VHH binders against Formin-like protein 12 (FH12). Designs and how they scored, part 2

Target 1, 299 residues: Formin-like protein 12 (FH12), of Arabidopsis thaliana (Mouse-ear cress) (q9c7s1)
Amino acid sequence: MASNCEKMLSKIKIPLPDMLNAVLDLDSSAVIIDQIKNLIKICWSKEEMDRLRNSAGGDKEVLGKCEEIFGELMMVPRIEPKLRVFAFKVEYPSRVSDLKMWMHTIIAATKEITGSVKLFRIMQTSLTMQVLRGSNVECGLDSLVKLCDNVYLMHDFCKLLDFGNDLVHLEAASRIELETITNKMQELFDIEEEVNDEFLASENDGANFVGYRNVVHDFLCTIDGDKQLLNILYAEVGGLVNSYIAEYPSGVRFKEATNILTRFVETFYKSREEIERQAEAEKEILEKRKMNIKQNGNL

## First folded at step 12 (VHH; from e2 with F102W)

Design f3
Fold by ESMFold2, fold request of step 15:
Structure f3 (fold): chain B 299 residues (1-299), chain A 123 residues (1-123)
Amino acid sequence: as target 1 above (299 residues)
Amino acid sequence: QLQLVESGGGLVQAGGSLRLSCTASGTTDYMGWFRQGPGKEREFVASISSSGGSTYYADSVKGRFTISRDNAKNTLYLQMNSLKSEDTAVYYCAVDLSPEQWKQLWEAGYDYWGKGTRVTVSS
């Protein structure tokens, strides 16, 4: 019969004191976290420990190792909260980096969209021309959707301008969901609360944990600083997004509007490339005809 | 440079009639009318093709307004009957521009929309 305890013991690759020191030093190895979590599953499984004790006539070395490991783990006061703090610290830099990147991307894209004179001109022109020609177009954004479906009209607009560097963050922003940012911000606040709770609870853990408490305190200071910066970015995202979608019907959301603009820009540049390809082909035909006329005229 | 001059606006009683005109300096395919009421966005009113065979109307004016054009005079007309207080607005002439004409307008820094002609419908 396969034993969950024996499977988990085989996953322990480093000495337990080294694993505990890494946790208390808040070393950022995710492999160490996984091994310690497996050990805790063994230690809290009363049924597995009772099974091992009842088979004491069988494999005493496995039972002895489990009890030694369990005993060492349980010498650490509040080991489960300490493991959660360690896991948070390992994941924290990536969580903050992702949030900053997402919010900076949305801020940059939204400023580019609302500040682009070229985009404004195309939307105004597209709407006016289409309604004059009898098209059922509700707004500037809707006019771009319909423009994407009309190759001949799109070709006319491709002759008018080039966006250049007006909308460089648009496509990246179209891949970002605002709800995900909100949820990840809430998760970060939950992390701060849990880390603070462990710091307070660890006050009486003993002299051997003063170094641990200093590292946790420094981590809390880091979280506080980042929280202030992230809140500033989040407020800016909210204000810019609200201003951006206010230009469209009240039912339009950020992702819908941004996806329409992204599709339009992609279609626009595909159409420009085709126009350029056709123009180059015509120039080559004319040059070949000039060469044939010159050769025939020299005969 | 294409130039559009609107005229014919004025004060009229509810239920009355008014005729707007717009003269263009060049050839156009579609011409039409837009309007902007107090504190409102500019909205489409009506349009007509160069042949006169295609006409389009906003639902709010359908059956009351008639668009027409005289290609010999290069002039667009809007006959407004059964006028209501919600028809109070500045009325703008609009034309279908070529890509070259749009580019010239933007390079010169000119607005597409002119001054318009004011229509006020009194109760």
Scores: ipSAE 0.455, ipTM 0.832, lowest interface PAE 1.9, mean pLDDT 80
Fold by OpenDDE, look of step 12:
Structure f3 (fold): chain B 299 residues (1-299), chain A 123 residues (1-123)
Amino acid sequence: as target 1 above (299 residues)
Amino acid sequence: QLQLVESGGGLVQAGGSLRLSCTASGTTDYMGWFRQGPGKEREFVASISSSGGSTYYADSVKGRFTISRDNAKNTLYLQMNSLKSEDTAVYYCAVDLSPEQWKQLWEAGYDYWGKGTRVTVSS
């Protein structure tokens, strides 16, 4: 605790009263989030402060400063919850943005996958061919995995069928876990509840906190609006993922499917590069041979 | 242009027999049969190599169905004996095509499967 206080003191660029005012105004423009986080850590009980006072090993100057900070903090009712609300407010736009981005990415990728006639044909064709040859492949995705074992065949096949950049969001989607989205949404909602609790509790903070309550109320309204939107997006994600499974009844989970597809696409592009390089090399060799034949008169 | 035409389907009583035919306009390394029953996914039935030397069967049809090929006629056959209600499905002919052949079919609007021939086994 003492260490945190010291660390905070070393980084304080704004007077504490100004910081607290910013917190009460939920004005993030003038405050660094890290400072707020540090303050949250310093919200000690009186008992803890006494313990610090009695601890023989601290710099007296630092202790004095810590006491001063503590004193200032204690003048604000429920300062810790207020600091937490402020911290959440600061991070809130990015959290919501990330959630939206993730869900939109998944939505886009899923639509690309299900809407790609080329991909479907490649999978079905590959599956059919492999099964006819006695392979134990059970689904199109598995077929793609096997197809990756023969890079040249894959390349030739896909090239002839004009397999291109139909899956623009696939890679990005493959990096997103649905569970992460769910967890992050839940966290957001849980924090909303905390904000609401602080709002309710702040009713008794006095006349000086009416402005604070108004700002917190507005923030809650914002959260409610965003929550509705996020729920709609989430529902769409779920629907599309389910639709994908229905269309590609492999029993493979979405994440696994996206991984397989990502690998397939990557392998395809690599194969293309390799084949092109080889083709160029061969061309050069042939040209050299032709030149040599011309020079030496040897047929 | 490769064309696949399935025929021979119909209504048959359980325990009965049917012979399906598929006429292909080209030669392929492997040919086979798939089927799709009501509410079921399309499943492999049988395949045969170009030489006829290699045959594969789904476990569900082993011992009852026989796949054969007449290369001179470019025709694939499926002799189905001891038919069961579970064999009720649309049967599709499949071919192992080269990438170039698939490209041609793609350009022609081919969606992997022909019309198939319906087999209904009554209980």
Scores: ipSAE 0.156, ipTM 0.636, lowest interface PAE 2.5, mean pLDDT 81
Fold by ESMFold2, look of step 14:
Structure f3 (fold): chain B 299 residues (1-299), chain A 123 residues (1-123)
Amino acid sequence: as target 1 above (299 residues)
Amino acid sequence: QLQLVESGGGLVQAGGSLRLSCTASGTTDYMGWFRQGPGKEREFVASISSSGGSTYYADSVKGRFTISRDNAKNTLYLQMNSLKSEDTAVYYCAVDLSPEQWKQLWEAGYDYWGKGTRVTVSS
C-alpha cells in the first residue's frame, strides 16, 4: 500500500484545492482530467489510511502528505461519488458515441443483407445448383459455406457477378457482439443512477455547491435524452436482426450467420483479386511475345 | 432465353395421384422440381440428370414420387402417388444453368422461377 501511495502522490502535479474546484465546476480540460483520475485512485477508507500509517513508519514526510491529502478530500461531502460523477461526465460522450456507432452499423448491415437482390440470387443459385446435383445442403446460407470450398465455381461467379456496394457494412457488423451492446447500455444506465443519487444527495451541501448541482442537472437532462434515443435504436436493431435471422434454421445466431456471410464475401474478393492478377500477368506475357517476335523479324 | 412452363396441377383427394410436366427451352444437364407450401419457403422435391441415370428425392416424397424426363421433347415429369395434405403446394420446375446463363437472366431482369403449377390435396 505505501509504495502504491507514493506512486500516486508523485502523479499529483496540481494543488489539491484547484483540482477539487475543477471537479465541482466539472471542468474537463485534459490536464485536470488526468489529475482527477489520479485522485480517484487515492480515495481511501479510514481503515486503509490506518494501514498506511503503520507501513510508512519512519518516513514522516510521506505520511504527512498522505494525511493532508486525505484530510482535504474529506472536507468535501461525498467526495468519492463527486469524483466518480466527474469521471463519468468525461467518459460519457465516447460511451454514447460508441453505442450509436455499433447500433447504426448493425442496422445498416442488416438492411444491406436483407435488401441485396444480388446476395439473395447467388444464395438461391448456389442452393439450387447443389441440390439438383444431389448434394445434401440444408439452406441457402449453408450453400454459401460449400460454395466457398469450390474454387472453380467461386472463380466463375466472381468473374461474372459483382455485388457493387451492396454489403459495405458487413465486415464492421461482424465484429460487433449484440451482448456487448446490451451490457454497455446497462453500464450506462447504472452510472446514470449513480449521478442522479449524488445530485439528490447534494441538495443539502450548501450554497457553494449550487453551481455543481446546476451542471449535474443539465448533464442528467442530456443523459435522459440520449437514453430515449438509444432505446429506440436498440428496438430497431432487435426488429431487423430478428427478420434477418428468421430466414435461417432455428437456433442460428446473429454472429454465426453474419460470420458465414463475411467469410463468403472475403473469399469472393480474394478470388476477384486473383482473377485480375492472372489477367494482367497473361497480358504482359503476350505483349512480350509480340515485342519479341517483332524484334526477331527485324534482325 | 430460358422458358419453364409447369402444368398438370389440380385438386385431388388424399391417396390420389397427379402427374406434373414441365417444358423447357434448350438442353440442360439436371432438371428437377421444387415446391412452396402456404407460408413456407421453397424446398427441393426431386431431380434427374440428362441421361436419366441419376435421380434424387427429398425424404418426404421418396417412394411416392417418381421423376422422369423425355429429352426429345425437353420435358420433365413428376408422377405423384399416395398424395398427402402436406404435399399441397405450388410446384416449380428448375434447371441447371451455367454462370453465363444466370448472368443473362439477371441482366434481363427475369426471375429464375416461373409461375409454377398448384397442387391441392384435400382431406
Scores: ipSAE 0.439, ipTM 0.825, lowest interface PAE 2.0, mean pLDDT 81
Fold by ESMFold2, fold request of step 15:
Structure f3 (fold): chain B 299 residues (1-299), chain A 123 residues (1-123)
Amino acid sequence: as target 1 above (299 residues)
Amino acid sequence: QLQLVESGGGLVQAGGSLRLSCTASGTTDYMGWFRQGPGKEREFVASISSSGGSTYYADSVKGRFTISRDNAKNTLYLQMNSLKSEDTAVYYCAVDLSPEQWKQLWEAGYDYWGKGTRVTVSS
């Protein structure tokens, strides 16, 4: 425990009063977020400080530093919630940006998948050809899995078309778990409740905290506006994903379907690249033979 | 351009028989039948190779349906015996196209599936 306290103390690099002033102003320019997270970890109650003082064999220099930090933290009413609000304020733009990016990626990918005539045709072709030749393929997605394992048939389809810009968001969408989006949105909304609870509780902190309360209020207004946008995007994701999955009624989930399509597209272009590489190698051999014939024909 | 014309559908009582036909306008390798019942996805029924030596059947129709073809007429047949209510569907003819034939179909903007022929099996 003394080792954990020493470790945390070494991570605090600027004067604590200056850090606390930046927190109360919600001014992230003066403070490194990791230092704030360390302060959250060491927010001690009076009882916890007393237990630390009573530990046998404790280092008096470490204890003196702990007492100094405790005293500075106790100058601010409800300091731990205020530190949490600050940490959230720092991380908030990144959290919103990530959610927007993930949801826009899924929206773009599902629109591309359901709107691609080329993808529809290759799935129809693959399924029909395999089933007519006696394969027990159940659906278009299943046929793509089996097509990936048939080098000669894949070779034929590589000659037929190039997806071009049809599926450019597919791979990025395949890396996104829908449950992660739902969980991250819920975390954001739960943290908003915590920020609002601190705003309300800070009414009792005294007149010197009216400025803090005004800054937190403005932050809450910003969060409310972004919540409206994020909820709209989330509803659109849900509708588009449901429409996309409806094309594959065998109980296929978004991630499974999207991973199959991503693997198919990757295998398709790998095969196409191999065909092109072999064709270039044959051209080079033919040109060397043509050059040698002309050269030897004059000897 | 390859064209497929299905015929021979109709209303038939359970336990009865019906013969479907499909005429193709070009050379084909494998030919077969698919069907789509009310509220269901299109499913495989049967297929036959150009030589007639390879035939395949869905489990649900095995022993009751017989696929055959007449290469001189380029015509595919499906003899459907011991019909059940579950056999009620629109039946579609299908052919195994070359990559070049698939490309031609896509460039022309035609759907691979035709209108089909409806089979209704009643009590």
Scores: ipSAE 0.405, ipTM 0.811, lowest interface PAE 2.3, mean pLDDT 81

## First folded at step 13 (VHH; from d3 with G53S S54T T55I F102W)

Design g3
Fold by ESMFold2, fold request of step 21:
Formats: structure tokens, sequence, C-alpha cells
Structure g3 (fold): chain B 299 residues (1-299), chain A 123 residues (1-123)
């Protein structure tokens, strides 16, 4: 609608030619980024512009401004793809950083899980104890599920063991979906293909676009190096996860196993805290009673 | 000292019988048998309480195996009848330990599992 067009136009605070030049230079200053995002919202096709012209509610002053913006946009060959390349370049560092963080978290947690002697001992002990007593426990992981419901046995282990720094990345890893990582990597590579297509298509845009092409070329080289790193990390994640899951029945996935361990560790420390809280409360009550008896003895 | 010593294994023809025994030291409530077949995970076979009143069997051995214990001799038994080739495994004795006994075992460096006793069932 014309009312929505007027609202969008009010968000453009820098002259359009200056913004278009910033896009072509791939200038990532914070003010320019905000303005380019607003500009992307108003990048209309010819058919969309025609529909705007035909609306009965169009403000002719606002329509005139829209036609001027459309005209300026059409001066730039394939302006819509160029704006998408700019938007991608802006978002790229955070996308790569998130992927690296997620994969490093999974790698760290998986190494901690498979390397914890204390976790291995608890799983074997819990499994043996429960199976001997007739429980339908199938594996060490299943025994931990049942252990969370056994207050007496949990309390015994809380008194004897402390995981310390064995499993510090476990909780963070439990919130990460492996499929999400795969999907996000694919999205990154699909968008990169669009950037590469625009780079190639812009070869004949003329001398005014040589600077743009140089910056996009350098960006593509950066993306290529990061893709190699991300693929190496992804392969490491896969190998470590497969090794970790191989200890359990073939139907168990990373999410299931990791959630069982996370719940167990949370229950373990809740029980430990409860035991310590009760012991301190009982100590305080006993000390108060000793003081009360001492005071009464003075009478 | 929390060691378990298994014995009684051997070669037997399908349909035959064997009796396994396990000597234990120290106090224990539940005792039982586990087995590990070629290329397989260790699995539960049977267990019995200290009083003998509570007994559990894996479904695969019900009606064919009988677990018993003699507390005067500190000995656990497994009578295996109607043996099948699928029963071929190393058989391990197991016992229920208190958390304090588990901690002592961990500190000592001794393995919870003994060497086991090999049972081979030929067709």
Amino acid sequence: as target 1 above (299 residues)
Amino acid sequence: QLQLVESGGGLVQAGGSLRLSCTASGTTDYMGWFRQGPGKEREFVASISSSGSTIYYADSVKGRFTISRDNAKNTLYLQMNSLKSEDTAVYYCARDLSPEQWKQLWESGYDYWGKGTRVTVSS
C-alpha cells in the first residue's frame, strides 16, 4: 500500500546515490548497514511498481518519491542481487562465528563425555546394580535414567563422587541440534553461490564496478577458506559423535544420549546441593538447641 | 579384597549340561551371572538375592538355567541345561557392592570383572 511505502521511505535517511555507492564499495559501517536493510525492503520489481501506481489510495507525492527511487535503483545493473550480496556480507561474520561456536562446543563436550572416568564408573556401577536387582535396564545410559528416579542410590553417589570439571560443556551441547548445523551450513553455501553468480555476471557492468568486483572477489576468497575450516570441523564433529554413540544401542542419537546425561548431571548436583543444605540446616538447629540449653542451665 | 573367581566352563555338545561356580569374599546381597559372546556386549543371565528368595533370569535362558547359592560355602552356582550354540560365551560372576565397596574397588585399581570361565557349545 501507499501508506506502507511512505513509512518505508521515512526510514531512508541517507541520499539514495550515497547508499548505492556504499553498497558498491561494500562499506560495512553501522549506519550504512541499517540504511541498506531499509533500502532492501523497498526494492520493487517493475510489476510491483505498476501495482503501486494503480492503487486508488496512493498519495501522489509519495508515489512520485517511489518512482524516483525506482528510477535510481534501475540505474544499477542487477541492483537486487547486489543488495543481497551486501546483506550477506554484513551477516557473514556472525553466521560463521555461530557455526564455529556450536561445533567447538559439541567437540569439547563429546571429548569430555568419552574421557570421564567418573562418568564411566557411575554408568557401569548403576547398570550392574540395577540389572542384578531385576530392573529392565538395557545399557549404561538407560541405567542413568533409572538412577535419576532412585533417591537412595543417587544420594550415595553424591556423597562419594564429584565430577568437577569433567563435563563443563555438556549442558551447552545438549541445546545444539546437529541437523540445524547441517542446514545452516547449507544455507551459507547456497547464499555464497548467489554471491559468486553476481560476481561473474558483473564482469561486464563497466569500469564503475571494478572496485565492487575486487571487494566481492576478496570476500569469496575469505568464504572459500572458511568453508574449508567449517567442513573440517563438521567432519570432526561427525567422527566424535559416531564414536560416542557407538557405545549405545543403534537407535540412540546424539540428542537422546546427551539429554540423558544432562538430566543425570543436573539431578546429581541438585541432590548434592539438597544434601548439603539439609546438613547445614540440621547443624544450625543443633547449635541453637545447644545455646538454648546453655542459657537455661544458667538459670 | 573383593575378588570373584569363576570356574566350571568347558566344551559341551548342544543339548548338554554344565555347572558353573563362583567363589566370593566379603559381604554381598545380590549375586549373578553375565556372559559375553563372540563379538557381543556383556549381557545379563541370572541373579539371586542373599536369602535365595528373589531370583531373576534373562528371557533367553528361562527354563534352561538355574541359579543358586550356598552361603555357607560363599559360592554361587549356575546350572545350565539344554545348552544351545548361542550360549557359547565367557561367563562372568557379578555381585552387588555397597557404594563404600565400589569406592574401595576404584581406589585399589582392581577390575570389577574377573577373568570369567569359557563355555563352548558345539552343534
Scores: ipSAE 0.437, ipTM 0.825, lowest interface PAE 1.9, mean pLDDT 81
Fold by OpenDDE, fold request of step 21:
Structure g3 (fold): chain B 299 residues (1-299), chain A 123 residues (1-123)
Amino acid sequence: as target 1 above (299 residues)
Amino acid sequence: QLQLVESGGGLVQAGGSLRLSCTASGTTDYMGWFRQGPGKEREFVASISSSGSTIYYADSVKGRFTISRDNAKNTLYLQMNSLKSEDTAVYYCARDLSPEQWKQLWESGYDYWGKGTRVTVSS
């Protein structure tokens, strides 16, 4: 059974000095993230190395290589934090992009929902009808749930009312959890702090690390700028969600609401499509009948 | 032409009684009452079928309020007895409109809800 160390070593295809230089330059183009992750793992495998040293059956060559790698890594002050900073830099654009995308989606969807006169009218109509007839419906959203379960009533609504095209971001929003946004934001901030700590600590690394400090500083500046923007977006999300809750006082959570609405919209569209198909089928039947009458000389 | 006019509201002492009326230009299968108290959402009070054979009450008003209907007069009534401070609200008449009727209402620029009638119960 190849030790984890052996597996990791087998994956390192780039000379270690080159990798380290890339890390110190924060040059993500020169190194694959998986290689860096492997190096990080190696830094934690001191126990494994000791185990290999003590194992009578260990490949001496592999051990030697591992020791060499460790030796080289240990020559760099705080190599692990530096590797982590590099890893974070590689992932950073994606993380920020995802956060922005999620928040924008929520913002857009919320605005669409709260601004949809058609949705409001449908909810009011459905709610009033059901309540007057003795239903235990508590709110508009609840009425929509029940409406989804009543195919006949849904069809009646579909025939007479126009709806659905203005909720463009609803489906996407239904896949996003607010908690995820919060957690990912916090993670970003936590990692930023780690980067900052490394930056501060690197002051004592010597003259050879001035370049490293400069690139880390630039990265921190980038993070700070993005953080400010993300905070603004986050605040906007919070405000809109609160507004939504105020408009829909049923106590239904935003995620649940979006799920209900998504289901309703889907059901509504399906129902409409079915109605249209039926209408087309009827038209076709009528046309065929007309043709048959003509052929039989009755017209 | 689907206008609703509510009347009969006023100031009454706790334990007192009021009778509300709603005149509708068009009657529907079900008609009912809703109310909206200060700082509260609009809530269901009672409903009655066209024949009067089916009646629903909110739990909060059951045994105290009586809904009735006069189809000949196109009028809905709500007899409110044993009034409580919690009954303070604007009371609205509601009709069970079909989706088509709703559409017509919206296209006409009319609101489904009338002006309501205010009921204030003092302690």
Scores: ipSAE 0.560, ipTM 0.856, lowest interface PAE 0.8, mean pLDDT 86
Fold by OpenDDE, fold request of step 21:
Structure g3 (fold): chain B 299 residues (1-299), chain A 123 residues (1-123)
Amino acid sequence: as target 1 above (299 residues)
Amino acid sequence: QLQLVESGGGLVQAGGSLRLSCTASGTTDYMGWFRQGPGKEREFVASISSSGSTIYYADSVKGRFTISRDNAKNTLYLQMNSLKSEDTAVYYCARDLSPEQWKQLWESGYDYWGKGTRVTVSS
């Protein structure tokens, strides 16, 4: 397995001093994140240098270069934490964006579901009909599951109702797990704490690191602002989802509910398409018959 | 008028009896009763076919409640015996309407549920 140092050497497009400057400036545009990750790995493996030194078969040139890299890295106080802060800064916008997107999707979907009069009517009608006929349906969602299996009833609903267009975010929401959001948020907050720790520790790094401290401070301020927003969104998600799920006695999970609804919507659309195709086919047959009658009548 | 009118509710002591009635503008293949207790979701109670040959009961009311119907009068009945505090609820009549019939109800602005009749069982 090629050492992390060897891998780094093979991919070096930017001189190490420039990379370090970018790290200290928290300039995310100047460096590829993979290179930073490799540097972090090098920092962790004090043992890697020893291994390289002890490996009788290693390229002396590669070893020399690795030693040089390591030497340069060690000149920066707490280089590893600084590299981690930089790495986090690079990934930070995408992480926050994803969280926002996921939460907004869930919020939108939940609002659509709870606000859909058509969905409510379908569920209630289906539930009532099935239950009156002795089905073991426990709730509206269960009724939809059964409705999906009843082509006749589905077709009847499809003929009467224009449904499905009001649940725009349902499919996307069905692909999102709430636990993922929770975990990713927690991860973000944990990393924030690490950044803060590095910031505090950097107070003793000297006058040459004042600029670094300033940019890290600014970054922390950004994180704090975003954290507040994310917490608000998270609370909203929790409130909406819990309220929605509480309406079902079966203890259905949000993911299960969205899956059921997604399946129902898909089945509904397919059924509608089939009905339309049949109607068109019938129309064509009738037209052909009329034409034939006219032709035969003129003969 | 697709209206359902429930009646017969009231205050009764535990172990007592009540008879509910529902008058419908039309009969359907199946008719039944639902109930909604305080802080609870609406739940199925009983249903009966047009011929009366098929009847379903919720487990919680089986042996205590009897559903019947008079098609000539367009009336559904629920005889409730041995009432318990847990039976406290607003009781609603329901019809097995076709999707078309439901649509008509929706278009007319009518709720598919009547006002219900309140049954309170005191301990």
Scores: ipSAE 0.589, ipTM 0.867, lowest interface PAE 0.8, mean pLDDT 88
Fold by OpenDDE, look of step 13:
Structure g3 (fold): chain B 299 residues (1-299), chain A 123 residues (1-123)
Amino acid sequence: as target 1 above (299 residues)
Amino acid sequence: QLQLVESGGGLVQAGGSLRLSCTASGTTDYMGWFRQGPGKEREFVASISSSGSTIYYADSVKGRFTISRDNAKNTLYLQMNSLKSEDTAVYYCARDLSPEQWKQLWESGYDYWGKGTRVTVSS
């Protein structure tokens, strides 16, 4: 396996000085993130250099280049943290966007679920009907689980009820783990602290780093603003999820509930499609028979 | 419109008996009774198939309550014997629904429960 330095060299598209300038400007427009990641990996890695030196298949030219890279990197105070800040800056928009999207999805789905009169009616009716017939169902959600396995009842619902259009975000929400949201938020905030630490540490880096400090400061301000918004969204998610649990008895977790509902909706639509197909097939058969009667005068 | 009308409730002493009736508009496969006590959730009491061949009871009422029906009168009955304070509740009649009835309820509003009849058992 090629060393990290070799890998970096193989992917380098701009000169190292220019790359470093980009890092110090927090300008990601001309830098490939993989190059930065590779630089981070090789930063302060004596082991890497030793490995290169001791490698039987090592290219002396590559080694020389790596040494040059190390030399250049060492000229920048706390180059590794700065590289990390840059890397974070590059990934920051997508991370925030994902978090927002996930939380909005959960919020939307929860509101749809709790606000769906049709869903409520289906659950209550299904529950009552199944209980009358001797089923051991205990709640609406449990009833839906059982309903998915009852073709007769499902078909009745499918034929008579207009359902499914009001749970637009359910499927997407079912794929989102609340824990993932929590973890990703925490990671974001942890990295923010690292950025802040670097900002503070950079106070004495010199006059030539004033620009760097300014851009880092601006970045921190951006993060702070986003953090406030994310926290608000997170609080809303928590509130809605908790309220949902309160409204739907049986101690079913939100994820489980969304899975159950997703399965139900899927089964409902599949059943409806099947019914429609059967109806169409029957219609075609009847039409063919009519045509044959017309043509042959018999049948 | 599908209608269920419960009757027969009242005040009775513990150990006493009551007979509830439910008149339904139209025939149905299964009919049954639910009840909701003070501060409690609505719970299943008993159900009976159209032929009367299949009957289910909640464990709490087995041996004390008897469900029956008269299809000619579209009436459901619940004979309650050996009543206990725990039986105090509003009793509701429920019915299975035909496809047509489902549609009607869905279109006209979702109310397949009657007003219920109150049973109070004094200790």
Scores: ipSAE 0.590, ipTM 0.882, lowest interface PAE 0.8, mean pLDDT 86

